# Ledger of designs, part 17: miniprotein binders against Uncharacterized protein YPL067C

Target 1, 184 residues: Uncharacterized protein YPL067C, of Saccharomyces cerevisiae (q02754)
Amino acid sequence: GWKWEQIKEIIESGELARLKRSRQMTDKYHEHKKRTAGLDMNQYVLQKLGWSLDEPQLENAAAKAFSSSTLYAVRANDFPYNFEPGVVHLVLWSKVALPVHSPDKAVREAARARMNAFLQAQPLLRPLLSSGHVAWFVNYPELQSVARIFHAHVLLFFPRERYSAEQVKTTVDDILSHGFEPLA

## First folded at step 6 (miniprotein)

Design x45 (from q2 with K53R E66L K69R L80R)
Fold by ESMFold2-Fast, scan of step 6:
Formats: sequence, C-alpha cells, structure tokens
Structure x45 (fold): chain B 184 residues (1-184), chain A 89 residues (1-89)
Amino acid sequence: as target 1 above (184 residues)
Amino acid sequence: SPEDIRNLKEKVDQLLERIWELKEKAFKGDPEALKKEIEKLEKEVDQLEEEIRRLARKGVDPETVLELRWEILFLAIQVRYLTEEIREK
C-alpha cells in the first residue's frame, strides 16, 4: 500500500481520492454498508461514540474546536486505508466542524492551524511529531460516508525498524484510553 | 511452512470478521453478551500470538514473523476499540 512519504505528498496535494482502502478492507466495508443499508449513519456513529442525538453541532470553528474534552473523541478507524504496515489509522470526531477546505484562504488557514496546534500539543504524539510521522486529512464532502459529523483522519507512522509491535500497541492503547488533551 | 503461515492468516481473517460482526451487533446488542464475546476474542488473539512465537522458534524467517505480528497487532487494536465502545455505553 501507500508508503508514508507518498501518503504525505497525496495529503499535501489534495488528491485525497487516491487514498483508498485496501482490497480486503474495501470488501469488508462494502459488506458492512450492504448489511447496514437504510440505517441513518449519522445516528449510528453518534450511538457508537456515546453522543446524544440531541447535541447540537457547534458552528464556531477555529477558536472553539478541541477546547473541551467533551467536544471530541478519538477512535480507531474500523476500515483502514491501503497504507503500508506501521501506519495506525485513527479518526478524530468533533462536534465543532473545522472548515479546513474553505475557499476563503484566511478561514481555511485558521482551521488548519487549529488542527495542527491541537495535534502538536499532544504529549503521546511527541516522538512521532519530532520525526514527521503524524499526518492528518479531512475528506472532501463527496468522499465522506458520514457527512453530518466533522471527522479528521489522523495517521501515525511507526517505522518497523524503530518500533516494536508491543511499543505501538502501548501507545495506541494509551491514546484510545486517555484520549487527546484539550487545546488551551 | 507456507501452509502453516496460510492457516494463521486465515485465522486472523476469521477473527477480524467476528470483530466486524460484533461491532454491528453493539449497535443493537446486549452489553453483557458482548463483553463475553470480547473475552473470547482476547483469548483467541493470545492463542495466535503463541502460534507466532512457535513459528519463530521453528525458524520461520524474521520478515514473515514481523508481518504476522503486525496482523495480530491490528486485531488487538480492534478488540481494544470494542472494549472502549462498551465502556462508553
């Protein structure tokens, strides 16, 4: 699957449609979609996150996103994309939508700066951030399976020559158990 | 042997299918029954890890062992996700 440097190039170029699930994961995803046909996927995701269906999506963006741990959740991606071994694929769900694809440059840059500041502030990500092994992207609306809840794909790369499987598991378990820290 | 490796990968695929089925059932399911199934999955992942250790002792090449460990790590992460989902309910 896609090598880490290629993944970063694709994200930077905005050719996000090139980032696709592996054939095995694509087949499982299509089977899941067929079995869940007719379900409200927004409701399904909210229930899986333990979020209330009555909770409003906040409209304020760059200043409010990630300001409280109640406004977001980090989970493992159920159907990872076609990435090389060592790439851990997480999904960051947010009640506050960040307009990271806004046609307005100032709005787009402020939204992206907020996401970058949030990830840069995470102690659990510090070693990976130092080596350029953290990347993120938000799919364009036409590529999204769940359109009503803002979510970003967060990719962590653990080169196999530098990390044991046990070290990776410990780090991922810590992230999933404790979550990410709010941005002050 | 190639047959032992293929058998192990098939078991990994079967466990991954069970994880996907349990994630779907979690939307509708009984939390207590789901916790018992997660415990069974944890035991089966442990058994696969022991099988990989046996293959390493039998002299299977290090790159193949490393690939299999990454497949088991993926399973362990998915099992952890199910555990967290149950806690959040």
Scores: ipSAE 0.034, ipTM 0.505, lowest interface PAE 6.9, mean pLDDT 78

Design x46 (from q2 with L16F E42K F74W A76E)
Fold by ESMFold2-Fast, scan of step 6:
Structure x46 (fold): chain B 184 residues (1-184), chain A 89 residues (1-89)
Amino acid sequence: as target 1 above (184 residues)
Amino acid sequence: SPEDIRNLKEKVDQLFERIWELKEKAFKGDPEALKKEIEKLKKEVDQLEEEIKRLARKGVDPETVEELKWEILWLEIQVLYLTEEIREK
């Protein structure tokens, strides 16, 4: 599977289609799709997150993305890609869409800067950020299974030589239970 | 023994299959029944952790024990994911 440095290079180059599930995970994903065929996947995700389908959208909210804990949620990616052991694959869901792939360079860079600032501000990620073991990406629309709700893939790398299984479990549990802190 | 290790890995595979099944049912299932199944799953994962400790006491080498701990780590993380899935709206 992809090694951590390769993953970062692929994300930086924008060749996101190169990131693929393993055969085993692809089989599980296809089984899941078959069993959930006919479901509105956007509605499914909103129910999963406890978000209201009738909740009003904030106007001009992109600059204020992540400013309140009610605007986002971090969850597992149930069918992670073919990454080396030690990579934890999370999904950051946001009610506010960030135009991280905008054809307008200034808009694109501002959106990406907002995401980077949000992740860099997280106390729980500080040790991993210091060692270059946090990365994120947003799939291009044609690669998204849930296109109507903004979501970013957040990858955390815990090398076995630096972390025990118990330390990884504790950190992941803390992130999922308490979530990320709003961006001031 | 090699058979004890193989049996443990088979139980890990079976628990992953149950986790996937529970994830499918989470959307349309009875919340109380789902919570009960997750509690059963937690107990079985705890039992695997105790089995690994017993293998360590029986003289299975420390490197193999650590590999088995990492193998069940992803099961434990999936259980955490399921727990958060059903927490609160």
Scores: ipSAE 0.273, ipTM 0.630, lowest interface PAE 3.2, mean pLDDT 79

Design x47 (from q2 with L16F A26L E66L E71Y F74W Q78M L80R E84R)
Fold by ESMFold2-Fast, scan of step 6:
Structure x47 (fold): chain B 184 residues (1-184), chain A 89 residues (1-89)
Amino acid sequence: as target 1 above (184 residues)
Amino acid sequence: SPEDIRNLKEKVDQLFERIWELKEKLFKGDPEALKKEIEKLEKEVDQLEEEIKRLARKGVDPETVLELKWYILWLAIMVRYLTREIREK
């Protein structure tokens, strides 16, 4: 599958359509879609997260993103992309949308800075951040299966030669059980 | 054996399927019944990990073994996640 440096290059270039589920996971994804056929995917995801969308914030929405643990949730991606072993694929769901693809450069940069600040503030990610082993992306609307709920793909890379199975389990378990810390 | 590898990959697929089914039931199902299914799943993941260790001893391609071990690690992480979620009501 895609090597870590290649993944980062694809994200940086914006060629997100090149990232795909593995052949095995594509078959399972289609089976899942068959079982969820006829469902509103937006409503399906809200049910799984136990969420109700509140009325949107009218001002400083991007600045309010991640300010409370009730506004976001981190989950494991159930259908892994074709990444090399060692890549942990998480999905960060947010009730507050970050306009990371805004045509307005200042808006786009502020939204991306907010996401980067959020991830950089996580104590659990510190060793990975230091080694360049945290990356994220948001699919363009036309590539999204769930277009109305903001979600970012968060990738953590644990090179197998540098990380034991126990270290990976401990870090990922902690993230999934306690979530990320809110950004003040 | 290519047959052994295909069988292990199929078992991995089946365990992922069961994890997705359990995740769907976490908020709506009976906690005690779900706990028993998660415990059963944990034992099956442990058994599969041992099968992969045996496969590695037989000298199967290291990259294939690494891929299978990665999927088992991910399954183990998901089982621990489900165990914690059910414990929290």
Scores: ipSAE 0.287, ipTM 0.648, lowest interface PAE 3.5, mean pLDDT 80
ESMFold2 (binder alone), alone request of step 6: mean pLDDT 79; pTM 0.735

Design x48 (from q2 with L16W K23L A26L E71M F74W Q78R L80R E84Q)
Fold by ESMFold2-Fast, scan of step 6:
Structure x48 (fold): chain B 184 residues (1-184), chain A 89 residues (1-89)
Amino acid sequence: as target 1 above (184 residues)
Amino acid sequence: SPEDIRNLKEKVDQLWERIWELLEKLFKGDPEALKKEIEKLEKEVDQLEEEIKRLARKGVDPETVEELKWMILWLAIRVRYLTQEIREK
C-alpha cells in the first residue's frame, strides 16, 4: 500500500480522494462495504460512541474544539485504507467541527492550527511527532460517509526497524484506553 | 514450513471477516451474544500468537516471525477494542 512519505505528500497536496479510492483495497473490505451499504452510518457512529448531537450550543464553537475530553473521542478506524505495514489508522471524532477546508484562508489556517496544536500537545505521540511520523487529514464532504459528525483521520507511523510489534501494541492500547488530553 | 505460514495468514484473514461481521451487528445485536463472540475472537488471537511462538521455536527465521507478529498486531488491538465498544452501549 501507500508508503509513509507518499501518504504525507498526498495529504499535503490535498489529493485525498486518491487515498480513499486506492485500488489496493482488500476484497474483504469491499464485501463488508457492500453488506453495510444500507446502514445509517451517522446513527451507527453515534451509537458506537454513545453520543448525542442534539446540543445547539456547540454550533459555531470551533475555538472550543478539544477543550474538554467530553467533546471528542479517539477510536480505531473500522474501514482501513491500504497503507504500508507500520501505519496505525485512528479516527478522532469531535462534537465541535473544525472548518479545515474553509474557502476562507484565515479560517482554514486557524482550524488547521488548532488540530495541529491538539496533536502536538499529546504526550503519547511525542516520540512519533519528533520523527515526523504523525499525520492527519479530514476528507472533503463529498468523500464522507458520516457527514454529520466531524472526524479526522490520524495516522501514526511506527517503522518496524525502530519499533517491535509489542511496543506498537502497548502505545496504541494506551491511546485507545486513556484517550487524548484536552487542549487549553 | 511455508504451508504453516500460509495457513496462519489465512486464519488472520478469516478473523478479520468475523470482526467486520460483528461491526454490522454492534448497534442492533444482543450484547451477551456479542460478548461471547468477542471472547471467541480473543481466544483465537491468543492461539495465533502461540502458533507464532511455536514457529519461532521450530527455527523459522526471526524476520519472518516479526512479520507475522506485525500482521496480527492490528488484529489483536482491534479485537481488544471491541470489548470496550460493547461495554459502552
Scores: ipSAE 0.401, ipTM 0.709, lowest interface PAE 2.4, mean pLDDT 79
ESMFold2 (binder alone), alone request of step 6: mean pLDDT 79; pTM 0.733

Design x49 (from q2 with D13E L16M E66A E71W Q78L L80R E84K)
Fold by ESMFold2-Fast, scan of step 6:
Structure x49 (fold): chain B 184 residues (1-184), chain A 89 residues (1-89)
Amino acid sequence: as target 1 above (184 residues)
Amino acid sequence: SPEDIRNLKEKVEQLMERIWELKEKAFKGDPEALKKEIEKLEKEVDQLEEEIKRLARKGVDPETVAELKWWILFLAILVRYLTKEIREK
């Protein structure tokens, strides 16, 4: 599947549609999508996260995102994309929508800076950040199955020659059980 | 053998499919009814870990073993958090 260097290049170029799931996983995802076609997937995700969201209009979203641990949640992606072994695919859900893309798909600098600051502040990510092994992206609206709840894909790369399965498990378990620290 | 490795990868794909079926059932129905099936999934992931240990002892190369351990780690994470997600509904 896509190597880490290729993944980062695709994200930077904005060719997000190319970050497709493996053929087998994509086929399973399409079948799952067909089976859930009549379901309110936004309500399903809210229930999964334990969120009661009235969809308030949030002003100055870039400055408010990730300011409190109650405003976001991190989970494992159930259908990961076709990435090489060692890539952990997480989804960061946020009650505060971060306007990452303009309508013409250009990246908004304030939103990108906020997300980067949030991820850079995580002690658990520090070794991976130092080696360039953390990346993230937000899918364009046409690629999203859950359009009403902001979510970013966060990718962590643990090269097998530098990390044991036990070290990866420890880090990922810590992230998923304790979550990320809010941005001060 | 190559056949044993292919069979193990197929079992991983089958477990992924069952996880998605359980998520759909939990959304549509009774989460308590799924407890026993989730416990069975946890046991099957443990069995796959033992299969990988057997392959390693039978002389499958360290690189292939490491790749298979990665896929089992991924499955273990999904099953662990499937339990949490369904229970917290």
Scores: ipSAE 0.181, ipTM 0.577, lowest interface PAE 4.6, mean pLDDT 77

Design y01 (from p1 with F20W L23K R71Q)
Fold by ESMFold2-Fast, scan of step 6:
Structure y01 (fold): chain B 184 residues (1-184), chain A 82 residues (1-82)
Amino acid sequence: as target 1 above (184 residues)
Amino acid sequence: SQEEVEKLKEKIERLLDRAWKLKEKGDTEAIEELEKEVEELEKEIKELARKGVDPETIKELKWEALFLAIQILYLEEEAKEK
């Protein structure tokens, strides 16, 4: 599957449509879509997360995003892309939408700065951040199945030479059970 | 043995299929059964290591089992929220 350096290059170049699910994951994804056919996927995800987004979007979204643990949730991606072993694919869901992309698909600096500050503040990610093994992206609207709820893909790379399977499982379990720390 | 390693890889693939079939169903009993089968899988990997299967192959099996374990953690979190 895609090597870590290739993944980072694809994200940097904005060729997000090139990222692929594995053959097995693609087949299971299509089966899942058939089972959820006719559902409002935005409402489905809200119910799954226990959320209600009836409130208007907050002013100064870039300054409000991730400021409280009730405003976001971290989950594993059920259908990971075809990445090399050691890449953990998480989804960060947020009630406060970050305007990540301009109309020409360039990444807005204020949104990038907010996301980077949030990830850099996580103690559990510190070793991976130091070695360049944390990456993130937000799909363009045309690539999203859940367009009305902000979500970012967060990729963590644990090289097999540096990490044991037990260390990776412990870190992922901690992230999923306790979540990320809010940004001050 | 190579045959035991191949059998274990096939078992991991079957357990992944079962995990994916449990998505969105909130079937806590089935999820708990998968957890038990992954614990058995981890013990089988440890036994292969004791029998002298090479460290590189053991590492591969552990990483395949890790991916499955992460999918099961996701199912547990999803079921907890239903």
Scores: ipSAE 0.065, ipTM 0.524, lowest interface PAE 6.1, mean pLDDT 78

Design y02 (from p1 with F20W L23K F67W R71M L73R)
Fold by ESMFold2-Fast, scan of step 6:
Structure y02 (fold): chain B 184 residues (1-184), chain A 82 residues (1-82)
Amino acid sequence: as target 1 above (184 residues)
Amino acid sequence: SQEEVEKLKEKIERLLDRAWKLKEKGDTEAIEELEKEVEELEKEIKELARKGVDPETIKELKWEALWLAIMIRYLEEEAKEK
């Protein structure tokens, strides 16, 4: 699969479609789509997260994204991409959308700054951030299976030479159990 | 009626699809038309509530309209920053 440095280059260049191009992942994705063909995927995700969206959310500006732990949730991705071993694929779901991409698919600096500030504030990510082993991206609309709920892909890289399987599991379990800290 | 509820759900899905397609064009006039359609949609949801459609169905419709409104708002911010 894609090596960490290649993943970062693909994200930076905006060639996000390339990340999903392994035959195995394409087959699993199509199988899942057939299995869930009768489901409203937006409702399915909301039910899974235990969320309901109230009118007051329309008042939340992009600048308020991640400002309260009730506005987001972090989960493991059930369909990880073709990444090298040691890459953990998380999905950050948010009730408040960030306008990450302009129409020409350029990344907006204000949205990038907000997401980066949020991830940099996480104590559990600190060792990985120090070594450049945290990356994120938001798929273009045409690549999204769940278009109505904002979600970002958050990638954590644990080089096998530096981390045991038990250490990786402990860190991921901590993240999933405690979640991420709100951004002040 | 159930038929009116299903028609509104279909309308919400069509408007969401149209909103995403407009992202690449930056067409502010088309975005403004979508905004008006969402205002009409909100009125239609309130009318269904007045006609006695069950509270859980009304919550579903309000939720779907909320996502559509959020999408249109971000499209407008994006067009303004161009």
Scores: ipSAE 0.000, ipTM 0.098, lowest interface PAE 19.0, mean pLDDT 73
ESMFold2 (binder alone), alone request of step 6: mean pLDDT 78; pTM 0.707

Design y03 (from p1 with L16F F20W L23K R71L L73K)
Fold by ESMFold2-Fast, scan of step 6:
Structure y03 (fold): chain B 184 residues (1-184), chain A 82 residues (1-82)
Amino acid sequence: as target 1 above (184 residues)
Amino acid sequence: SQEEVEKLKEKIERLFDRAWKLKEKGDTEAIEELEKEVEELEKEIKELARKGVDPETIKELKWEALFLAILIKYLEEEAKEK
């Protein structure tokens, strides 16, 4: 599958459509889609996360994205992409949308800075951040099956030479069980 | 032995297949059974290491078991959310 440096190049170039599942994973994904045929995927995800987006007053919330643990959730990706061994593929769901693809440069940069600040503030990610082993992307709207709920793909790379399986398991279990820490 | 390593690799592949078939079913009992299978897998890997299987093969098996454990953890969390 895609090597870590290739993954980062694809994300930086914006060619996100190139990031894809293996044939085996694609088959499992299609099986899942058949089983969920006729369902509103946005409602399915909200139910899975235990969320309601009927809350009024999310106006001015973009600047407060990730400011409370009730505003986001991190989960393992059900159908991870075809990445090399050692890449952990997570999905960060947010009630507050970040306009990371805005055509307005200032808006786009501010949104991306907020996401970067959020990930940089995570103590559990510090060693990976220092070595360039954390990456994230948000699919363009036309590539999203769940277009109305903001979600970012968060990739963590644990090279086997540098990390034991137990260290990776502990870190991933902590992230999935306790979540990320809010950003002030 | 190499035969034992190959059998364990086949077991890991079967466990991945079983895990993916359990997605969306919310079958807590089946997920718990699968978790116990993974715990047994981890013990079998340690036994292979004790028998002198080379460190690189053991590392590969441990990483495969880790990815399987992460998937099972996800299935448990998903079942709770239902």
Scores: ipSAE 0.000, ipTM 0.272, lowest interface PAE 14.5, mean pLDDT 75
ESMFold2 (binder alone), alone request of step 6: mean pLDDT 79; pTM 0.732

Design y04 (from p1 with L16F E64Y F67W L73R)
Fold by ESMFold2-Fast, scan of step 6:
Structure y04 (fold): chain B 184 residues (1-184), chain A 82 residues (1-82)
Amino acid sequence: as target 1 above (184 residues)
Amino acid sequence: SQEEVEKLKEKIERLFDRAFKLLEKGDTEAIEELEKEVEELEKEIKELARKGVDPETIKELKWYALWLAIRIRYLEEEAKEK
């Protein structure tokens, strides 16, 4: 599967369509989708997160994203992409959309800066951030299966030569149990 | 031995396949069975270390066992939320 440096290059270049699930994971994903056929996937995800959307409030400016722990949730991606061992694939769900692909450069850069600031502020990610082992991307709308709810893919790389199995387990357990800290 | 290491890697691959297949069913008994097999896998890895398999190979096997354990935890959390 994709090595960490290749993953970062693909994200940086914007060629997000190159990031694909392995055939095995794609087959599992399609079987899951077949089972959930006929369901509104946006409503399915909202129910799983325990959320209800109030659309006028979700139109708030990107600057307000992540300002309260009630506005986002981090979960594991159960159907991760074809990445090398040691890459943890998380999904960050947000009630506030970040226009990270806006054609307006100022809007795009502000949205991306907000996401970067949010991830950089996380104490649990600090060692990984220092070594360049945190990356994120948002699929283009045409690649999204859940288009109405903003979500970013957050990738954490734990090189085995730097991290014990116990350290990785502790960090992942903390992230999934306690979540990320709000951005002031 | 190298043959024992390869056999254990094959077992790890099979356990990952079983874990992925369980996502759709929420079968708590099958998830518990996988959890027990991962515990047995961890014991087999320790035994290979005792037999003198090199530390780098042992580290690799422990790394795969960790990812399998994390996968099983995701299955448990998803079943809990249903």
Scores: ipSAE 0.000, ipTM 0.249, lowest interface PAE 13.6, mean pLDDT 74

Design y05 (from p1 with L16W F20L L23K K59L R71M)
Fold by ESMFold2-Fast, scan of step 6:
Structure y05 (fold): chain B 184 residues (1-184), chain A 82 residues (1-82)
Amino acid sequence: as target 1 above (184 residues)
Amino acid sequence: SQEEVEKLKEKIERLWDRALKLKEKGDTEAIEELEKEVEELEKEIKELARKGVDPETILELKWEALFLAIMILYLEEEAKEK
């Protein structure tokens, strides 16, 4: 599957369509979507998160994103991508949307800065951040399976030569059980 | 083992048959039973991964379990509205 350096290049270039699931997994997804025709994927995610989105929360300013642990949740990605072994794929769900693809440059840059500040402030990510092994992206709307709930893909790379499977599992379980720290 | 993988694939098809019947005519108790069996399926997939079944096969089984879970959520929501 995609190597870590290739993944970072694709994210930096903005060619996010290249990161989508392998052709085989995409074909399987479309086949199963026929069996689940009429299902609302947004409702599935809300149920799994224990959330209820209301209109005022969705309209919160980007500056408020991640300011309280009740406004976001981090989960393992349920829709696998074809990445090399050692890449852990998390999804950061947010009740507050970050306009990271806004056509307004100032808005786009502020939203991206907020996400970067949030991830850089995480103690559990510190060793990986230092080695360039944390990356994130938000799919363009046309690439999103769950378009009504803001979510970012957070990728953590644990090179197999440096981390055992047990160490990876311990760190990931810690992240998933404790969550990320709110951004002051 | 391959034998255990084939048994899980058979179980997945049986669970889909039950889910599709419940989609046509819901039954809250039957939906709850189906939910428990899908949870059991997820645990069995995790156990196969622990036993060293290849990652690509595990990925395929996880996709199947995910779509069953989505269908069950749909059935539960439909039942709540009736």
Scores: ipSAE 0.023, ipTM 0.418, lowest interface PAE 6.8, mean pLDDT 79

Design y06 (from p1 with F20W L23R E24Y F67W R71A)
Fold by ESMFold2-Fast, scan of step 6:
Structure y06 (fold): chain B 184 residues (1-184), chain A 82 residues (1-82)
Amino acid sequence: as target 1 above (184 residues)
Amino acid sequence: SQEEVEKLKEKIERLLDRAWKLRYKGDTEAIEELEKEVEELEKEIKELARKGVDPETIKELKWEALWLAIAILYLEEEAKEK
């Protein structure tokens, strides 16, 4: 599947549609989409995350993104993409939307800076951040099944030569169990 | 032996297939059975290391078993969130 350097290149170029699900996971994804067709996916996700059944309506609040642990959640991606072994694929759900694809450059850059600051502040990610092994992307609206709840794909790369299987499992388990720390 | 290594690789692949077929079924008993088989795989990998199988092959087996453990972790998290 896609090598880590290729993944970073694709994300930086904005050609997100090039990222692919594995052949086996693509079939499961299509079955899931058929089963959820016509459902309010926003309500489905809110129920899954244990959030309020009310739709999230946070306007003009991008600067407050990630400021409290009640505003976001980190989960495993339901259908992993076709990445090389060692790439862990997480989804960061946020009640506060970050306009990372805004046509306004200043707005876009500020939103991206907030996401980068949030990830850079995570103690659990420090070794990966130092080696360039953390990447993230947000699918364009036309590629999203859940358009009204902000979510970013967060990719962690654990090169086999640098990490034991136990270290990777412990780190992933810790992230999924305790989440990320809020950004002041 | 090389044959023992190949048998473990095949077992890991078979268990990965079983793990993915359990997605969205909420079958916690079957997931617990997979967790026990992963524990047994870890013991078998340690035994191969004791018998002198090369460190790179052992590292490869541990890495493949890790992906199985992560797949099971995903199943557990999905079931818990219902």
Scores: ipSAE 0.013, ipTM 0.429, lowest interface PAE 8.0, mean pLDDT 75

Design y07 (from p1 with F20Y L23Y K59M E64W L73R)
Fold by ESMFold2-Fast, scan of step 6:
Structure y07 (fold): chain B 184 residues (1-184), chain A 82 residues (1-82)
Amino acid sequence: as target 1 above (184 residues)
Amino acid sequence: SQEEVEKLKEKIERLLDRAYKLYEKGDTEAIEELEKEVEELEKEIKELARKGVDPETIMELKWWALFLAIRIRYLEEEAKEK
């Protein structure tokens, strides 16, 4: 599947539709969609997260995104894309939408700064951040099956020559059990 | 051997498929039991390495086993919250 440097290049260029599942994972995803075809996928995800979409009046939603651990959740992607071995595919769900894309699909600077600050604040990601092994993207609206709930794809790359399977498991387990730290 | 590697890859795929199906049923206890299968899988991978299967193939199997382990834990926790 896509090598790490290619993944970063695709994200930077905005060709997000190129980041897709393997044939095998696509087949599993389609089987899952057939079994859940009658469900409201937004409602399904809210139930899985234990959430209701309370929309408090925030002075600036972009500046307040990720400010409290009750406003977001990190989960493993059930149907990861076709990436090289060592890429861990997480999904960051947020009650507060971060306006990432302008109408021409460029990434807004304020949104980029907020997301980067949030990820840089994570102690568990520090070694990966220093090596350029953390990337993120938000799919364009037309590519989203869960359009009412903001979610970003967070990719972590653990090069096999630098990380044992045990180190990767420990780090990912910590992220999934404790979540990310809120951005002060 | 290549035959043993292929069978192990098939086993990983079957366990992944089973985990998704158990999650759909909300069978948390059965999902938890799959963790024992992952432990056995790790032992089988270690034996393949001892038998001289190439390092790249062993790392691929280890990454798939790790992916499966993470997926089982995620689905287990999600099933508990249904």
Scores: ipSAE 0.000, ipTM 0.218, lowest interface PAE 14.3, mean pLDDT 74

Design z1
Fold by ESMFold2-Fast, scan of step 6:
Structure z1 (fold): chain B 184 residues (1-184), chain A 89 residues (1-89)
Amino acid sequence: as target 1 above (184 residues)
Amino acid sequence: SQEEVEKLKEKIERLLERAWELKEKAFKGDPEALKKEIEELEKEVEELEKEIKELARKGVDPETIKELKWEALFLAIQILYLEEEIKEK
């Protein structure tokens, strides 16, 4: 599947549609999609996260994104893309939408800076950040299966030469159990 | 041996398939039954890790062992995702 340097190039170029699931994961994704075709996937995600977005959308509070642990959740991507071994695919869900893309798909620097600041503040990501092994992207609306809840894809690369399977598992366990720390 | 390596790869694939089946059950299923099945999967992964160590002791080449460990890690991560999902139910 896609090697780490290729993944970063695709993200930087904005050709996000090129990032694809493995054949078996694509088959499972389509099977899941067929089973849930008549269901509100936004409601499914809200129930799964224990969230209520009954309050008015917090889009006017974009500067507050990630400021409290109650405003976001980090989970695994259940159907990861076809990446080389060692790439861990997480999804960061947020009640507060970050307007990462303009309607013409240009990146908005303030939103990018907020996400980068949030990820750079994470102690568990520090070794990966220093070696360029953390990447993230937000899919364009037409590529999203869950269009009404903001989410970013966060990719962590653990080269086999530098990391044991045990170290990777420990880091992932810590992220999922503890979550990411809020950005002040 | 090559036969033991192939057997472990088949076991990892079978457990991955079960993890994906549990993800679908989690959407519509009983949280208590899911918790029990997830705990059973965790025990299977512990046994898998022991079998990988035994293959290494028997002299299976380091590259093959590395591949098996990363396949088992991918499975373990999928199971962690299931555990987190049932906590939210």
Scores: ipSAE 0.196, ipTM 0.590, lowest interface PAE 4.6, mean pLDDT 79
ESMFold2 (binder alone), alone request of step 6: mean pLDDT 80; pTM 0.748

